# VH-VL binders against Jasmonate-induced protein homolog, part 20

Target 1, 185 residues: Jasmonate-induced protein homolog, of Atriplex canescens (Fourwing saltbush) (Calligonum canescens) (p42764)
Amino acid sequence: MASTQAMGMTEQQKKSVDEMVEKATNMGVNVQAQNSAVVSMINQTNVSMTFNENHNWSGSVVGTGYPKSIPTKQSRQFIHQGDAKDGSQGAVVYYGSNANGEPCGWLLAWCAPTNVTPTKPNRVYVDCGAQSKFDTISWDTIKAKLDVGPATTNFTDVDTETTIAAGVTSTGSFASVGAAFGLST
Key: E = the ipSAE of ESMFold2; O = the ipSAE of ESMFold2 at other seeds; V2 = 0.75 times the mean of E and O plus 0.25 times the DockQ between their complexes.

## First folded at step 8 (VH-VL; framework fv_iluzanebart)

Design w2 (from z5 with heavy chain K103R; at its last look DockQ between E and O 0.74; V2 from the best seeds 0.00; counts 0 for: pae O 3.0 > 2)
Fold by ESMFold2 at other seeds, look of step 8:
Structure w2 (fold): chain C 185 residues (1-185), chain A 123 residues (1-123), chain B 107 residues (1-107)
Amino acid sequence: as target 1 above (185 residues)
Amino acid sequence: EVQLVQSGAEVKKPGESLKISCKGSGYTFTNYWIGWVRQMPGKGLEWMGIIYPGDSDTRYSPSFQGQVTISADKSISTAYLQWSSLKASDTAMYFCARIGEDRSTYYHAFDIWGQGTLVTVSS
Amino acid sequence: EIVMTQSPATLSVSPGERATLSCRASQSVSSNLAWFQQKPGQAPRLLIYAASTRATGIPARFSGSGSGTEFTLTISSLQPEDFAVYYCQQYNNYPYTFGQGTKVDIK
């Protein structure tokens, strides 16, 4: 099929997310991660992205913490250690710019239950758009959407022409989360 | 009683606009995704997209992106499916459906369906 | 997108007999799989979600199994009211795609 960057998850977005899931998997295997989400993010925009904030519903980041920046066309990773009962559930927001130089944000949220079951699957939620969209975040609303979300998803903001895609899989005793932060142009 | 009630059948000509509705009752409308599903005559079910009425977050199937508009008016607990210019190939039954009510188990399934709206586009 | 393929297209079975319906995904959907029943002139009804969990009010004769790419709906003792078309649907990835349906005819 001929793809368009304005449609849902494109073949290129799927490939980028799969690469980030693989990178997260390799990291998680190397450090023998347990009850964790290993998260890999690639910046496919034209400028460096900077960390803005995180949110935790369950668990916390370990090691050196959240990457403070993600250079253009590069990827960065972190490990989010889960709680015994509810696993790893969190979100991050990164800021950057669109093709017009307008300030924008990208939000990635994940849920990686301690024990993945048919009724407690891994899931992701994504959002992007103007940076001002992220000045006041309703984390309860994001959690409600995340709780019934898919394992792989995407979103494109028409006004800013920003896009984001993400996926999560179980890899043995941890979850691998991959995300691509980008532009629809 | 949790239910979704859709607007009545429509008979239209190609090129005309149309907006059909899906009204939710018996639950907090703004806290659940609402999806739209097409069934062409004698055919199976096709997922078109979903909306979260609380903030109008809308996600489309690629096959329907740009072909229809999904929207909601949370003040009257109603979701909409809209065409700006109907085609004969839009002739189908259209269902709205809610995504699951049990957030503690995190399941994601269409548990409540509207009765359907038959749209006929002819001539 | 994930293609869901159901077999057989039509299944003829006598009342009281077992019916077995198959659904295959073009890639893994984990256990994010639902089954729906649609009777003539009606909206679909949720039977099974999470591959094997019966929805509220669904009789025990309906059971689901499978994970990954291969799934089965079993009706252990077919009743006359079970004449319908059955659809599987994955909800692992947007778009949430349906199979083409299996029509169950009573012999």
Scores: ipSAE 0.512, ipTM 0.834, lowest interface PAE 3.0, mean pLDDT 90
Fold by ESMFold2, look of step 8:
Structure w2 (fold): chain C 185 residues (1-185), chain A 123 residues (1-123), chain B 107 residues (1-107)
Amino acid sequence: as target 1 above (185 residues)
Amino acid sequence: EVQLVQSGAEVKKPGESLKISCKGSGYTFTNYWIGWVRQMPGKGLEWMGIIYPGDSDTRYSPSFQGQVTISADKSISTAYLQWSSLKASDTAMYFCARIGEDRSTYYHAFDIWGQGTLVTVSS
Amino acid sequence: EIVMTQSPATLSVSPGERATLSCRASQSVSSNLAWFQQKPGQAPRLLIYAASTRATGIPARFSGSGSGTEFTLTISSLQPEDFAVYYCQQYNNYPYTFGQGTKVDIK
């Protein structure tokens, strides 16, 4: 399986993110989602990942909540319903291990405004690395970065050889968020 | 008055190290991304990477990962671009720039630029 | 990485006339597109962001349009100070990328 080389998205990461966006789109269409982020995440590591925590700046998860685990090479989804004013803005952290068995974390954050405009677009932020990196998270700091972030991004942590990529698109009345949690090796 | 002020021009030889600076003033330095942009002689603009000085979160363009180090010292509101071993091909103008401050418009491009630092590497 | 392609490479225009600059993205960047002006020996200056929104202090003769993959910068009545190189930049995907530039020169 190919892995990331430089600090940009590999072709395989791009393909995985696009597949997750498509999966989120199909789910959102099927349930007729409105003013929400439909999120699909794939675990491309060698162990199951477990849910650690979430944060909400606006909106909240609906249905059965955040997936408690994401099995190796499988994907899981959730829907985050937005508020009337500020839409869906949230984050999740999942824990797993790197190739050396060291505890690691993956963070995905998104902003899906109620009304997407050229000056208020959908945005994502990602981070990954040693699990201890996520012991104390400054959510205000993450929000500041997210507010000026891109629609598609990635990050590789050199020390743990973990990587994450994500993208967001508008799909009618909802946003489709796709993410790939993985290893750079 | 929001400002980015860069260190002066540098003339170096191949193999030498170099660290150039970009000092921000007139705003809360730790709350905004700072990026570096290279312009080789007679060429266009190339995005090198960005840093969030508040927590040193650093993201590199693939073309520059491993070629330079981007860092910041938030105690003196200064971002840095650093080479451990310069090459003649590093001869260029280097700009620092900030990403947006108007929260209602959420600027996603560089709104404030430093004046540039010319780096010349010749043997 | 998204490749931004500008055309023409050089545009010769008389003062007072209209200049139209084109920028094409290799894949959709939505409206996450900025335009910059750069004069010799100077830093770039932000003109337009979000494809069509003028930055603070930019004269009304500058306008931007487009979305997705095709974008245009228009200077409605060229002034002597407008002869410069113009760059488009996408900020939809890291790494952010610039076009190669269009030089607007005196005819």
Scores: ipSAE 0.656, ipTM 0.872, lowest interface PAE 2.1, mean pLDDT 91
ESMFold2 (binder alone), look of step 8: mean pLDDT 92; pTM 0.941

Design w3 (from z5 with heavy chain E101Y; at its last look DockQ between E and O 0.55; V2 from the best seeds 0.00; counts 0 for: pae O 2.3 > 2)
Fold by ESMFold2, look of step 8:
Structure w3 (fold): chain C 185 residues (1-185), chain A 123 residues (1-123), chain B 107 residues (1-107)
Amino acid sequence: as target 1 above (185 residues)
Amino acid sequence: EVQLVQSGAEVKKPGESLKISCKGSGYTFTNYWIGWVRQMPGKGLEWMGIIYPGDSDTRYSPSFQGQVTISADKSISTAYLQWSSLKASDTAMYFCARIGYDKSTYYHAFDIWGQGTLVTVSS
Amino acid sequence: EIVMTQSPATLSVSPGERATLSCRASQSVSSNLAWFQQKPGQAPRLLIYAASTRATGIPARFSGSGSGTEFTLTISSLQPEDFAVYYCQQYNNYPYTFGQGTKVDIK
């Protein structure tokens, strides 16, 4: 199959990420976003997710801020406005539960340079697992991994059976980030 | 001098376990991803996965997930590739490589390579 | 998974001549493309990253071009030490896939 040969993510993850990128693109076009990351996240778990924290390396969220919750099977969006020099670089952590009711977390990080070039591409980093994994985050370590990261990635935590996938594309003046927070079962 | 030095060639039988090593020197080992690349006899290069030794964050190619274990011991600046039960089809050359970057540019390419470890698995 | 296809499989050229190697991706990889050289019994050597940026210490006769799905490595004046196998690799998506290689051989 073409889907199996084309992506490192599963076929379902690719579809979900593509849909979230499309939602982010539509939002960014409608609000005429500039030098920003427009982020769309879907909660594919069986419980509502709650916002835990964010981190900014450059830029900041605009409007009403980060969604406080993401209801099960729904998506939520935010816009992260970039700095003139270094663009939009940030991360969010959401908490939820796995299929066994165990507390879990999902981390999404992005880098959207002011001007995308061959040596300054858009990038993403993802992680997920037990909620306790996110009690002590080294943001310097996350940044180092994000700086050399891909445009599309995924991760599955075997112990909690949680999974996350994300992708980023450029639409001229802004980046569209799509992410799927889910369970591997 | 920045270098990666791999353990020596191995001759094994099917079903045996194996752990090969890749020792980094001349740079801060915990600040760079280390990847493993397989080259089967007469064939091209295959990306197997990467590890960030600073926190042991490990990412596998789907073709190798569950087939091998990538690990690191940061106290001795060493990454490992490990099989619990070798097969004849594991006969190959295995390279480790560092993913480099330039602070003014960011890229995700293998800039420093180990010399390779030949693994031969035969009945 | 992104499939990288190289052509030709083998390229026979004389020393001093120009060699042109092609690499095609099954979907866009933007400029997240590297080129490697490998001689028998040796580890690969990074030549080009970001599609067109020469790695440190790589001679100016090596140049890369392209973006999206079509990429080219050019060796402007082939030297005796350049007879090797050349691989492209995309690093836009995990897993980071390699092309099958192009062997550059003496004519």
Scores: ipSAE 0.703, ipTM 0.874, lowest interface PAE 1.7, mean pLDDT 91
Fold by ESMFold2 at other seeds, look of step 8:
Structure w3 (fold): chain C 185 residues (1-185), chain A 123 residues (1-123), chain B 107 residues (1-107)
Amino acid sequence: as target 1 above (185 residues)
Amino acid sequence: EVQLVQSGAEVKKPGESLKISCKGSGYTFTNYWIGWVRQMPGKGLEWMGIIYPGDSDTRYSPSFQGQVTISADKSISTAYLQWSSLKASDTAMYFCARIGYDKSTYYHAFDIWGQGTLVTVSS
Amino acid sequence: EIVMTQSPATLSVSPGERATLSCRASQSVSSNLAWFQQKPGQAPRLLIYAASTRATGIPARFSGSGSGTEFTLTISSLQPEDFAVYYCQQYNNYPYTFGQGTKVDIK
């Protein structure tokens, strides 16, 4: 019998999230981002992922918008510009398939306050599973969870064998968000 | 007053099942994470996992995944911790706690604790 | 998983004296750090969150400091009711973790 896989981030997930945070940091430095979340996502599944939906609690995406697809084993980035009062707070949902070809979804949410303080830190929330889980999303519920969430987290859906991990760090005057969308097997 | 009230002490034998409860009152139960914390006799605090009762989103510490089940019944504002087969090593005090939240501060800390449920498992 | 290490394991002090408790994280937790007090036979009590913010109703003699990997709880003038076990807890990385505790007892 093999040891039960812990729900905490695996070493591979930690490495992937760290790499995505570094990509986000480099992009944010290069464009001199301010009061923003710079987001980098890697697709570690076996099929391309497609953009389904976004949500904004504060701020909005800038430039060419959200990546419409994330090819297998590749990463994509976007910048979400914060507003003056509440910074950048948003979410994205991408669709793909698990190892059995079943349709699945991955949700990444972030909070990057205008002024990061000990009582208003950067936060992330993640979820994944069957695509139908995302047919009707309660964004108020996601926000409530995000508001008390950690800076680094993960989730594994046992039924679909999908997994997601994410982290956020403060870099100068912007937040670097890294996420890994993947399979648990 | 905001409070968490836990079920009473339990004396059990190895192999028996058990489900202990944590009832919240004085606040909107579905809007806050509830966590479970174990304290073995003479030992420190161990975080076991959390549940969001609004949608039953449940997250376990790796040390406790597969060892216990955390659940909630939002219609009666109650969270649960359960074992399918108790071991003598499960003898401990078990606390439930609410994760505090203030919209303006975005903090995450166990601000309200239940009184604890002593579980004793012996032959 | 982030390991939280507290020192000393036991701190013997007299009432009225200053107590300094240390907590170290195995990697940065920013300021996402809480301190709890637990007296024998009782549930833990939140003292400090966000590394340095006192919870409501906590006396001013309790103060927290630090960020990153090194944190300190200071009790500026110990009162008889302060003899207890103190725990730090990080909430930066899931899963959340507690330190082993520091017992503050009477000299």
Scores: ipSAE 0.601, ipTM 0.855, lowest interface PAE 2.3, mean pLDDT 90
ESMFold2 (binder alone), look of step 8: mean pLDDT 92; pTM 0.945

Design w4 (from z5 with heavy chain Y106S; at its last look DockQ between E and O 0.69; V2 from the best seeds 0.00; counts 0 for: pae E 4.3 > 2)
Fold by ESMFold2, look of step 8:
Structure w4 (fold): chain C 185 residues (1-185), chain A 123 residues (1-123), chain B 107 residues (1-107)
Amino acid sequence: as target 1 above (185 residues)
Amino acid sequence: EVQLVQSGAEVKKPGESLKISCKGSGYTFTNYWIGWVRQMPGKGLEWMGIIYPGDSDTRYSPSFQGQVTISADKSISTAYLQWSSLKASDTAMYFCARIGEDKSTSYHAFDIWGQGTLVTVSS
Amino acid sequence: EIVMTQSPATLSVSPGERATLSCRASQSVSSNLAWFQQKPGQAPRLLIYAASTRATGIPARFSGSGSGTEFTLTISSLQPEDFAVYYCQQYNNYPYTFGQGTKVDIK
């Protein structure tokens, strides 16, 4: 029997994403965030993750910038300030390794419009797998998928046994983004 | 005319394999998610999964994970749904559908549907 | 998975009368909800998306409302061609689950 691509968020992933959304919410409330995405990411792998790159479609990171690393079993946060017209739309890629020590990457993208409406909702897109998958990224393709994406999503790469889940919700004048970077094993 | 055209009805026995198709035309096939929806006789609609043909990014419903394979061949603008071993309980109508797009606003509801492919699995 | 529950299962209505169909989500789906119409032997047709936005070419007698967990499809004056099964679908989370359907029959 061949390996199947596991889809659907597990109860553990849902719990982890909800915790990260709550952490992002608390941070956004504490700093009185406006027109921004507050992003909280937890590293559920066995090694520290390192920041590889970001992409901006609108807005930019503020404060101390993107966390340079996310230690194993810990979380880190950043705030991405939206522009007046299109809000906060961006992506980050973190590198780490799987249970076999193979180099892997995790990609999180979000869309947090300045004004959330039924036809312009908050959105997320996720991807993970071998590190080489992220050597050349088509940001236009990711944007196209993000533009019609859900508010909660996940992905599991069967070959590397990596997984990622994310969710986004509105909190007053900002969006709370939570993500869990992990292993399917 | 934007349309999805599905392969014809199938009559199969349990244990046989099957691959049905959904060909898109009148739009840029690689830029839209394509989904598969099952409708068992006398029952409602069930979301099976979606694929982004541009890079074969595929997302399944847990109820169908491991039961079917969703794939695409972008060179011929065609998405596929396939079984390695059919069961009698696979008897159903299967629809493909495109996630739609407003001209100036993107959204994610199925706006264009194929005509359906009836699959009958009986001993 | 988000469970979508429609009520009633069957709604008997006379032509020209108003039909009100309900759809409830097991958790919030914001406004990420669509309504579909399906006639016997046909593919579903998109009526409403984003909870309240009519799809292109859908008559004004169809309207949608609601957000979060409670949604309503209203057909203000039923026409003979409106007797069909209606499905709601959430697209807030994968899998994009459908309700069980509401059959609108001639009274």
Scores: ipSAE 0.367, ipTM 0.796, lowest interface PAE 4.3, mean pLDDT 90
Fold by ESMFold2 at other seeds, look of step 8:
Structure w4 (fold): chain C 185 residues (1-185), chain A 123 residues (1-123), chain B 107 residues (1-107)
Amino acid sequence: as target 1 above (185 residues)
Amino acid sequence: EVQLVQSGAEVKKPGESLKISCKGSGYTFTNYWIGWVRQMPGKGLEWMGIIYPGDSDTRYSPSFQGQVTISADKSISTAYLQWSSLKASDTAMYFCARIGEDKSTSYHAFDIWGQGTLVTVSS
Amino acid sequence: EIVMTQSPATLSVSPGERATLSCRASQSVSSNLAWFQQKPGQAPRLLIYAASTRATGIPARFSGSGSGTEFTLTISSLQPEDFAVYYCQQYNNYPYTFGQGTKVDIK
């Protein structure tokens, strides 16, 4: 009976997402990123988060790969290099715990087309909740949602009191993705 | 062929419950978001929220969170909007609408609309 | 949430003339902006999405422009059937907010 709800971003979530987008932008500029998504994630929970899984619809991670952990109150970044035709499109899942110590997961998905146009914009999708929610993921379903998704979004799972927000913007050379993984308390 | 057909007009008293419906046909219902839009008498359009019927993923406008419930029954290709206790201020026209007509261009705009359901709440 | 402000509230235009409707967002929505037409007693219909792309079946006299915070719907040669209320809507951020509408009266 657990309710699935989306709420508008709080002022704190907007601030955190903007900071992560800016951090991703600075990183992308520093390394002269091209045709890629530069992703910055902050762990706003009270425990370290661990990498569980990724999915690629287009492109792949480069450099040192996906951060294996994100310490509490810290941020981590990665670069996902796009394919020539379809750009960078992927997802990551991180595990952690809620305030009650219950296992939880946070999912971030992004679409960063090779060439952003008004009809092919950058997009994000987010989800969070009990860890078991992520035992079997339908990537086709997430892709369908991502394909019509907004540039900034959030989700709060009322049962676990977990929350996630994300946003994406472009410099024309690369996309900057910022995400905040957190608790709704 | 692609249609959203809503349930008929409702006349209710304050405190009563209500569940109105929006049935999709002519497309794969579980692959598209369905949204609800309120239009109060003589007023503009207000986005209430959306649901993905394939997994019941539901996203609400903050103005409507806790005020209504959006749900779907994918086995009969139907989305719902419901109130547990109606108020006179719930008097409005309610539209359902589908998101997107061309997946390759990918946009979040309401391309197909139901005909609307007029809900009147008065003593 | 992002507030969408339309102007003017009403517009009286003779058939064959140009009508220009404005929509302003309280913060940038990039090009994630749609325009809808609503006639009395009817559901809205999609005219423009992505700020400037006409939806399927929409006549060429309807055009949209703008990006960021300022957007315009233009009806280049107003026809009698264009009498309606026009709404802009942003879909950059949840919630997907609408403007309050511009009523176009055909004189």
Scores: ipSAE 0.558, ipTM 0.839, lowest interface PAE 2.7, mean pLDDT 90
ESMFold2 (binder alone), look of step 8: mean pLDDT 92; pTM 0.941

Design w5 (from z5 with heavy chain Y107L; at its last look DockQ between E and O 0.62; V2 from the best seeds 0.66)
Fold by ESMFold2, look of step 8:
Structure w5 (fold): chain C 185 residues (1-185), chain A 123 residues (1-123), chain B 107 residues (1-107)
Amino acid sequence: as target 1 above (185 residues)
Amino acid sequence: EVQLVQSGAEVKKPGESLKISCKGSGYTFTNYWIGWVRQMPGKGLEWMGIIYPGDSDTRYSPSFQGQVTISADKSISTAYLQWSSLKASDTAMYFCARIGEDKSTYLHAFDIWGQGTLVTVSS
Amino acid sequence: EIVMTQSPATLSVSPGERATLSCRASQSVSSNLAWFQQKPGQAPRLLIYAASTRATGIPARFSGSGSGTEFTLTISSLQPEDFAVYYCQQYNNYPYTFGQGTKVDIK
């Protein structure tokens, strides 16, 4: 049964995002990441998630690329290398299902400027819901929202009872992005 | 001139519904978040939530989720705040505001404010 | 949510004096901090964003400083039009919470 839930970031979501930011930070330190976003995502749903799509406004993924799957209750990471001018700015979409087995999607977008300043901060945008929501993404609209977005955010889709939370912070020469993909039920 | 013009003051009784409006002009309405801010009599400012009128993406403060509805009609450049059943505790000034963008700085602050709509709920 | 705490609640100052207003966040908001001025019967006005950047048209006597959890608004020489209530707001995390305000009164 679906229940009424506040749409703000729960304490569990905050903990999960903080853990993912820490995991991204540790990875970035170990590989001496420079001018990049190190992204860590945890799948808190009941099924494995599969990679669907990415978008780049600036920079590109390096190494072994985007994780093709994220098993239930596990995390996966990637490094997105920024360019000299605009840093790392990108998005990923993963597919899975909700508690009722309905196809759903989770979108994470980030902006990690080459030089973080008070007027050019790190920022994130998130969305989730029915898989069909992601059939026709307006990346220009996502970018416009990301450009004035917060450093930590969440969203819950009432119809599918899916939820997502994310945060970004800087550690010296790279940004650490943590995200939790989940269900609100 | 960039401006937000809100609907006029309301005097209501408990249990009545209400929808107040915020009309934007002088800029591309669908390209900016619009937020709503409550100010109870003699009190400070409370962020209620925001909407992106271009696709109706809406984000609420937990304190207001389920208590109000934020919506927009992009065809008439208007955002709305509505209640299905008013309470006396809803008596307050309500502001709408735009989250602005400086071309060089990606400003994330309320740069343009409506004049406010006073809502009084009493019998 | 992030709690923003302003001090003092009221600041009594003579025209021409320096005013210093404090804003503290319950957790780091980096430099994602704005200051607003509100006069009776009016909407708030944006003064400072990004902790220290003056908004367009704001007089140079207004300056902001700080990052992380501690922020300050300074008015270097108060003018008669500066007696108002001042609010800080963080925009690092939804909800974008405001402080409770500091009223600047004439002494």
Scores: ipSAE 0.727, ipTM 0.890, lowest interface PAE 1.6, mean pLDDT 91
Fold by ESMFold2 at other seeds, look of step 8:
Structure w5 (fold): chain C 185 residues (1-185), chain A 123 residues (1-123), chain B 107 residues (1-107)
Amino acid sequence: as target 1 above (185 residues)
Amino acid sequence: EVQLVQSGAEVKKPGESLKISCKGSGYTFTNYWIGWVRQMPGKGLEWMGIIYPGDSDTRYSPSFQGQVTISADKSISTAYLQWSSLKASDTAMYFCARIGEDKSTYLHAFDIWGQGTLVTVSS
Amino acid sequence: EIVMTQSPATLSVSPGERATLSCRASQSVSSNLAWFQQKPGQAPRLLIYAASTRATGIPARFSGSGSGTEFTLTISSLQPEDFAVYYCQQYNNYPYTFGQGTKVDIK
C-alpha cells in the first residue's frame, strides 16, 4: 500500500462530515432534541453497510434505534438521548467491505456532555480496518481515547484502504455528530 | 515524579536509519497518549503524531505520515520515533510529550515533556 | 488544517509590565486551545489549557481568555523568568497545530 494513501482528511471528507453535521442539526431542530447526540452517517463505500453493535457509557438510543443498514452512497441518522448527569456517550460499529471485497469495520464514538464547558467539550473518536479488528473491543480503552479526543478527526487504515472522518458541534441544547465511512483516496 | 526521558543527541549521515526513544516513569505509561513534536533550527513547533501505548493506536499528522514511524514498547514504558532513511531536512530537535494533565479533563494538552533529542543529519 | 496565527512576532516589554499575546485560529476551535512557554535550550512547558485553565504549578500572573477564533494570553506583571517564546496550540481539529510563536523580550 502506497504512503500517499495514508494522508489526513481530504477536502471531500471535510465536506461530507460538514454535510452530515448539518443533517444532524436539521433533524435535532425538527424534533427539538434536548441533552442528546443527533448522529448522521454517510456510507461512501461501494457496498451496503450493516449494523454490528453499539456501546453506551451514558444515555441510550431513542426512536426506532440504530439504522440496521446504510445503503451505498446514502446517509442514515439516529438520536442518542443523554442522561441528566453525563449526557450522551456512546459508540457504533458498522460492517462492510473494501474495494477488494474484504470484510471491514468502521467505529464511531462520541461524547456529548449534558452541559458543554471548556473542560467538558464534545468529542469524537474513530477507527476502521479489517472486520477482525472489532472482534474483541475494549470499550474501556475506547473511552479513554475518546475522553481526550478532538471535536473533529479522521483515521485511515493503510492495510485495508478504509477511512473514516467525524466531527461534532453544539446546536443549542443538543450535539450534532456527522461521520463519513469510506475508502482511501 | 512524572518524567519523560529521551535518548541522547544523534549525528547521522543522509540515508542512515535512526530510532530515538522516550521513556516514561512515575505514571501508568499505557494510560496516556504520547506525542512527538519537531522543532527545526530557529523555527517553531510542529506536531508529528501520537501513540496510545496500551494498544499501539497511532495517529500521524498528514505532513509526517509515511515519513516516520511512531511505536511503543509498553513492557519498558518506552515510545519511539524512527526513520528508515534520514534526510538533511530531518535535522531538528525532537520532543516527546504526554497528553493530559488531569484525567478528569479529557483534552489533548501536552502536560509533561521530554528534554528533547537533537538529531543532526549532514554529509 | 487549522492555521494558528500569533501576534506580535516579538513583544518588547519591561519587567513588571503587562504583556498581552494574541492567537487567532483560521476557524473555530471552541475552547480547545493551549498555551506553552519555551526558553532557549529547554522543552516547552504547558501554561494554559481549555483556553483559560492554568496548568498545575503555573503562577496566577498567567491568564488565558477567548473562545472560537480569538485567544489571548496575559502576563499581568512580567518577571525576569518570563522572557521566553510563547506558543498557542489548537486541539479541536485533527491535525493539531501550533502557532508560530511570540517572543517576549526585555525592552
Scores: ipSAE 0.675, ipTM 0.876, lowest interface PAE 1.9, mean pLDDT 91
ESMFold2 (binder alone), look of step 8: mean pLDDT 92; pTM 0.938
ESMFold2, look of step 9: ipSAE 0.687; ipTM 0.882
ESMFold2 (binder alone), look of step 9: mean pLDDT 91; pTM 0.931
ESMFold2 at other seeds, look of step 9: ipSAE 0.664; ipTM 0.871

